# VHH binders against B3 domain-containing protein At5g26805: the designs that were tried, part 1

No score or structure here was measured in a lab: all are predicted.

Target 1, 156 residues: B3 domain-containing protein At5g26805, of Arabidopsis thaliana (Mouse-ear cress) (q3e922)
Amino acid sequence: MIKSLFYTFLQTKHQEESNNSRDPNYPLFPQEIEIRPIAYFPWEIIKTLTTDEIISKFQLPMEKIRDTMLRHASEEDIYRTKFMSCETNILVKDLDTNTIHQGKLWKHPCENNFALRESWIEEFVKRRRLVVGMVVGMYWDFEACMFCFSVLDGRQ
Below, numbering starts at 1 at the first letter of every chain, in headers, positions and changes, except where a header shows other numbers; antibody chains aren't numbered by Kabat.
F, E and O are the ipSAE of ESMFold2-Fast, ESMFold2 and OpenDDE, as the mean of both directions, binder to target and target to binder. V2 is 0.75 times the mean of E and O plus 0.25 times the DockQ between their complexes.
[cut] stands for letters that were removed.
The coordinates of atoms that the task and the answers printed are left out; those that the model quotes come from them. Centres of patches stay.

## First folded at step 4 (VHH)

Design p6 (from d8 with S61Y; framework vhh_5j56_2)
Fold by ESMFold2-Fast, scan of step 4:
Structure p6 (fold): chain B 156 residues (1-156), chain A 123 residues (1-123)
Amino acid sequence: as target 1 above (156 residues)
Amino acid sequence: QVQLVESGGGLVQPGGSLRLSCVASGFTFDYESSYAIGWFRQAPGKEREGLSSISGSYGGYTSYSDSVKGRFTISRDNAKNTVYLQMNSLKPEDTAVYYCAADTEYWSGEDYWGQGTQVTVSS
């Protein structure tokens, strides 16, 4: 305990805001260095578009959706999407146009994949005039909590 | 191994009722398991559709498709390790093979399916 009239607390005028009750062993260096793996390509899903993607749906692998939904969705929303024809709203950013679109995530009961159906056709196929043979990519942005989309190669 | 067996299907007249049962083996319905059970149907020439689900943790959540909401009720009997689908006000459009499916862990990625039970609604 050190108390003396010779010590002054110039910051006492701001004491009403905080007592700083943090751990006494708090690191002296105030910034943490974030170690991130080097990603060579961000694309987790790469598809060459077929007739099914142009007229019906864009299928997403269950493994990618599972890992995403386990981190961000409630148990009720997960099983509602999985076992019923209920659509869950998700965001998809088109990196080529710098626009954000609402997707509706749906799971077919007997297929082990999730899909974007009418929202994919209206917001991506028709808007971007996508055709069979184009190569597209998609990945999940953990910071923005949305999917990111780009056209990687045109029809050949 | 996880196994599901459906029963309770049959022929019924329009406006009638049936109760389907799904008996599970290889896991138990309790609060220790993060599981979900769903009922599905498939009519000839049509896609399989989800009808109803029940999930297990802390009192359970039930959900229904718009086509059956208000007519069908899902329930479980943990002591009998059974899930039920009570089907009321049946219509010819309800004619299908009915299946139950289970995910026995918190979204394990693999569904277990029963063999199905036929429901026919006709005069």
Scores: ipSAE 0.048, ipTM 0.457, lowest interface PAE 6.1, mean pLDDT 74

Design p7 (from d8 with S61R E110Y; framework vhh_5j56_2)
Fold by ESMFold2-Fast, scan of step 4:
Structure p7 (fold): chain B 156 residues (1-156), chain A 123 residues (1-123)
Amino acid sequence: as target 1 above (156 residues)
Amino acid sequence: QVQLVESGGGLVQPGGSLRLSCVASGFTFDYESSYAIGWFRQAPGKEREGLSSISGSYGGRTSYSDSVKGRFTISRDNAKNTVYLQMNSLKPEDTAVYYCAADTEYWSGYDYWGQGTQVTVSS
């Protein structure tokens, strides 16, 4: 049984700002306060792999695709240019192996669902020897324009 | 407003063929329009299943579910404002009521539906 924790509370509070002795003569005045969240990987998709993911497909709901790959595109532009057809080439980076793989993103013809099908099986399931019960995550890299993949919890 | 009228269903033996037609009114098929026409079916006791779609843009891009790929072909005749589903190599499991539906607003969902036509594949 596994709780999916991507960080620990001990390390969620700063990690800790390098606290060189506080200078009592430090001028304290409003300048610019940059509050950065703890650096962690924001997984938009987290799945515990089932038989369907091992033998068939990695399903991506339309909402996740719109929030990631299509986030900045207008509805008209998306419809007209990219995802009207049932298959689109995408890239998926395997963060664990530091390799980039071509995927084919299939859109169900009549439902708001996408999937990586044969390319997922060949490039990820077989290559990484993934098994039922492993937990995997994906997020969209807006700068590289690709999905990033990692095994978050593997039992082998 | 938007209406879809289906025809072409019937009784056929396994291995046979049927061609379904869906005539649309209230909008026109145009290569620049953001719409899709889909074919769905519902067999007794089963959920409604999406089978195939054709878009209004870029020459009518088509897509198919795995259950019908290679056996069914969707096409359109823009001059007749009609979408067809050519069904070949029919199997008993293809027995269902078949519906055409229109998504006239960028994947907003199929909000206009035909009345359905019964296809029965006798074994």
Scores: ipSAE 0.014, ipTM 0.395, lowest interface PAE 7.1, mean pLDDT 74

Design q7 (from q1 with A50S Y59S; framework vhh_sonelokimab_d1)
Fold by ESMFold2-Fast, scan of step 4:
Structure q7 (fold): chain B 156 residues (1-156), chain A 119 residues (1-119)
Amino acid sequence: as target 1 above (156 residues)
Amino acid sequence: DVQLVESGGGLVQPGGSLRLSCAASGFTFSSYAVGWFRQAPGKEREFIGSISGSGGYTSYAVSEKGRFTISRDNSKNTLYLQMNSLRPEDTAVYYCAADTEYWSGEDYWGQGTLVTVSS
């Protein structure tokens, strides 16, 4: 499995505020660059599995759904996804087994949270024998129009 | 300046009916989905139903299906909830909510109207 960690090279506060890349103390060189880690690419969602993920549901926050499957959706499709009381059908590819599984995307009625519930337990937790403490990732594949899943760290 | 104001709450006997209204201002009402929620004492806020901006699509919580009907009048900037066959467990503060900034992740809420179902 390929695991990528991206780092951002940030300008110092002085450089950002003054829009000046040179410190008077060394006029030919910029000030020190701060290195900040960014979440693993391509993984838009990375979770360390807890009891809740093993017995109940896999939560997908609204911002991840907005920036992935709903990025180019119509206003009525957005409404149906956000305010549906019934689950929406989605596909999830398990990259570790190279298999595609049916998912049911559920929207919390009062919160900006989505989840995979019974389909996640049956098709991923039970099938893959997932346990508390494992690290998993998900991302949206814009070409295939499905989520992709992998176990990133299966330490026991 | 988005405002939602609920009205129509009150005391009703079991088996009775009540119609709630939500007056909206400060946004283009017909362009946004709106819905009804309730909160009973000691419980979390619960979804009841929602209606799309055009009124073409509605969604309901399964436990209230068939007893409650959501509708809107875009010419009056008003959302309605028709409640029939009321039960004591329907006693709650009823709120309307609007999704005026879908991508911001924020919903706007009214102050609520109390419905008490008691003999």
Scores: ipSAE 0.012, ipTM 0.304, lowest interface PAE 8.1, mean pLDDT 75

Design t5 (from t1 with G35S S50A; framework vhh_ozoralizumab_d1)
Fold by ESMFold2-Fast, scan of step 4:
Structure t5 (fold): chain B 156 residues (1-156), chain A 119 residues (1-119)
Amino acid sequence: as target 1 above (156 residues)
Amino acid sequence: EVQLVESGGGLVQPGGSLRLSCAASGFTFSSYAMSWVRQAPGKGLEWVSAISGSGGYTKYPDSVKGRFTISRDNAKNTLYLQMNSLRPEDTAVYYCAADTEYWSGEDYRGQGTLVTVSS
């Protein structure tokens, strides 16, 4: 299996997939007049916002937290994070506005996931006026020790 | 129009080194993540390495990690792959690719550059 890390939005995703299966000699590339690539680098988390992200929470799977924030954590810190339901203060930088916001990372008591709840709604959804259908990305900045956020596709 | 031209392949002995280059034109090179993919004789495409547009992030599969290094020179619109400690299983045609969907090796074709590691 080929592991793909990239996609382009010169056409709809479905149209791009259809073209790739029909004419492999002419791959889809960006044109000079419009640059609409969405690369998965540096984005570890890419979400199309749904009602749940707009009114409730931004979920982060355990594997993403392990591979980012907890990558260099000790086994004891990982144990505490998995087994103790607690909130952790984190920073999230909004790359679009060049502002830093305090978040609270919540560990679900029964599921292998984390979420940003009230802090996400107040500091990102309401502040940025985010709506269903927007595509957002997050990645962990190991040097700054914070998440970085951007709206990747805000066109409705 | 987008053009990607690979070079630097050749015959090398096991344990040897090669540096591949990819000259890009027709798009804003620094705005795109870039990858190297390879196709061994009779096999499908295998992803080899990826680099972000700024060069700040790189990724490798376990098969080449520690042996291969991807880099880019955005001022020269050029992508590189430094290949060290080459092994017979590294024998393949190597292709560079911009931010696009990859499909199976049977679906992909391009010019590429041939790397042959002597058995």
Scores: ipSAE 0.000, ipTM 0.092, lowest interface PAE 19.1, mean pLDDT 69

Design u1 (from e1 with E104R; framework vhh_sonelokimab_d1)
Fold by ESMFold2-Fast, scan of step 4:
Structure u1 (fold): chain B 156 residues (1-156), chain A 122 residues (1-122)
Amino acid sequence: as target 1 above (156 residues)
Amino acid sequence: DVQLVESGGGLVQPGGSLRLSCAASGFTFSSYAVGWFRQAPGKEREFIGAISGSGDSTYYAVSEKGRFTISRDNSKNTLYLQMNSLRPEDTAVYYCAADTYVYRWTSDYDYWGQGTLVTVSS
């Protein structure tokens, strides 16, 4: 199994914001690349929230679901989920509040995406007062068999 | 409540054509992607294709020499499936389906029509 690289070639948004030494008008086209710690190391899914996540749904790409929840599923089962509308119950732990929330994960027939719908809106958007521009992360906990969620950048 | 009602199924000979219709109600039809599925006896449900709310994008999971075409008429809240060059293996109950969670709070199920039977036989 290939493990995720411990280091990244780009400074994380959080690290860059914490330093606050960069000129915002400076063109950020790196001419030299340095290996840095992976800021989002535990996170398999990182999203900057858009209007769609705030008022509708949280989309999880098929590839991320395949690599997490469906990691041990057969290729035939994966192929079937690609072409069918389906539903599965999942748990999502909010690491910031140490609470566990129930969700329904839906497959979009027109997209290679799954989505969390009303439970995402009620238990995450409304409860946490999430707004457009916040950065959130999610990873799969194989021991607990659930997703883990945190707000990575919520200073707005 | 979201309702989807299929029509146009029936008995057709191999090589024939059928157009199925799906009348939608209970949601803003033009805002949602809708699609067609089928289920043959003893088999699992199979995705045929879907069309975006505007009708500008279409995705087909089954390509039988371009025999099936999906279209919609948002002024009539109706989805269509044009089936050409039908074969006995196309015999199935055909369902329309809507992904109804776009810009709304809902715990409702994905909605499916009751189905319309297409039998391809001589």
Scores: ipSAE 0.000, ipTM 0.133, lowest interface PAE 14.1, mean pLDDT 71

Design v1 (from e1 with W105S; framework vhh_sonelokimab_d1)
Fold by ESMFold2-Fast, scan of step 4:
Structure v1 (fold): chain B 156 residues (1-156), chain A 122 residues (1-122)
Amino acid sequence: as target 1 above (156 residues)
Amino acid sequence: DVQLVESGGGLVQPGGSLRLSCAASGFTFSSYAVGWFRQAPGKEREFIGAISGSGDSTYYAVSEKGRFTISRDNSKNTLYLQMNSLRPEDTAVYYCAADTYVYESTSDYDYWGQGTLVTVSS
């Protein structure tokens, strides 16, 4: 099950997990580093899906975009994304299916927010059959230079 | 077996109003989100707005918000577009589209109507 990654970060104490395996190459508690349990939580964006996310767009907080992809983006990409109503190609990995999808990041010229619009609907909502009330998570992977996505609570 | 039929288009003077209808058949209308698109001569297809299956949520293209109103009547299997303060640049063929999920700038909907022509000119 894909739950092994999810439960590694959220719940392992006093529970037998369905996947019951610890990745020895995943260093949750290195002996020479101060233990910070909260700091290993990867989800920078956690959202309960509303009708807007199902029929229109997935809004991304401007601060999260600024602190992740835009901080390391080229000056031209930053300019286009911030000041022009242009879409910037980004990659989003679906951790649940182990597939990579093209997203188009858009900033409305009059609204101070970023969004994934049509690409989110096609590549995630329709493909995964997402519905209102599901909880999803997203984080930026600095090594791979892409967003990572997972459904955190999707069983209706 | 699925069919969408638009009606209500025609010639209108600038500043006028029109109400378009889209009659749906062959599927459970209330289970589908539906939207309006238009295509002006020599232009790409443009999203106007969409409404959820229940009618509880509506979304409009920012440029159209305030002049155009989308509504639906699930008991009549009909989608409506109320257009006010029409301008020459609103001249286009208007299309009804239906899908489980309605989205802003794509032509990959499950079902499309054949379109109805709206001409705004004096």
Scores: ipSAE 0.000, ipTM 0.207, lowest interface PAE 12.9, mean pLDDT 72

Design v4 (from e1 with Y103F W105Y; framework vhh_sonelokimab_d1)
Fold by ESMFold2-Fast, scan of step 4:
Structure v4 (fold): chain B 156 residues (1-156), chain A 122 residues (1-122)
Amino acid sequence: as target 1 above (156 residues)
Amino acid sequence: DVQLVESGGGLVQPGGSLRLSCAASGFTFSSYAVGWFRQAPGKEREFIGAISGSGDSTYYAVSEKGRFTISRDNSKNTLYLQMNSLRPEDTAVYYCAADTYVFEYTSDYDYWGQGTLVTVSS
């Protein structure tokens, strides 16, 4: 599109010349931090990131979604998400940065899987500069009614 | 002055082949992942495939499996798309795009070309 081309073309010289940096809002965390074992609680989902998570989507098994947020969702919202291919707005808190981000929950038309797609790439992969091999965790916070995210290990 | 310029589009018969090129200038090409997208009239823009800056990793949309091959030549600052067994449904404007990250969504790539038209018709 003309507007998208114009926006992209206006990228700053600083962003283009920065080695290992696209945006000041995506800082690198120190790699010299003492290594500790990965805690399995409270993490309902623990993933070692692959190419699919970096390029495309963060998949959420239907059982985890059903056991967390869908138990409290309306029947109409469940129906629209599962059968009408409508995305549902959800919040995801990044515990490492103490920031809250808008996510869009998508249901695969032919599989019993949910995913965060474009919003995952923009709000987490690009913002946090995530790479293949990092270990990340996610859980549902019943008090805040949102997902919580953290990088558990920068490299395996 | 950053530019991506597509070429190689044209009219081709069903079952034919075409090779598209995208010439890059004004940035360090080998530091960017680059990909191909297409848009048919009245439809949304669709991801075809992408290749990492080094050329060591490629990713393709599932719908294009086996018919399209993406490659790059960093010495020539050029991205390629080899298209085989073309169908009328492949008729679209084909765009190249560059970003420090590869993703299959069109909302935020750093640089876009102007596109080249491919028409598949008898």
Scores: ipSAE 0.000, ipTM 0.316, lowest interface PAE 11.2, mean pLDDT 75

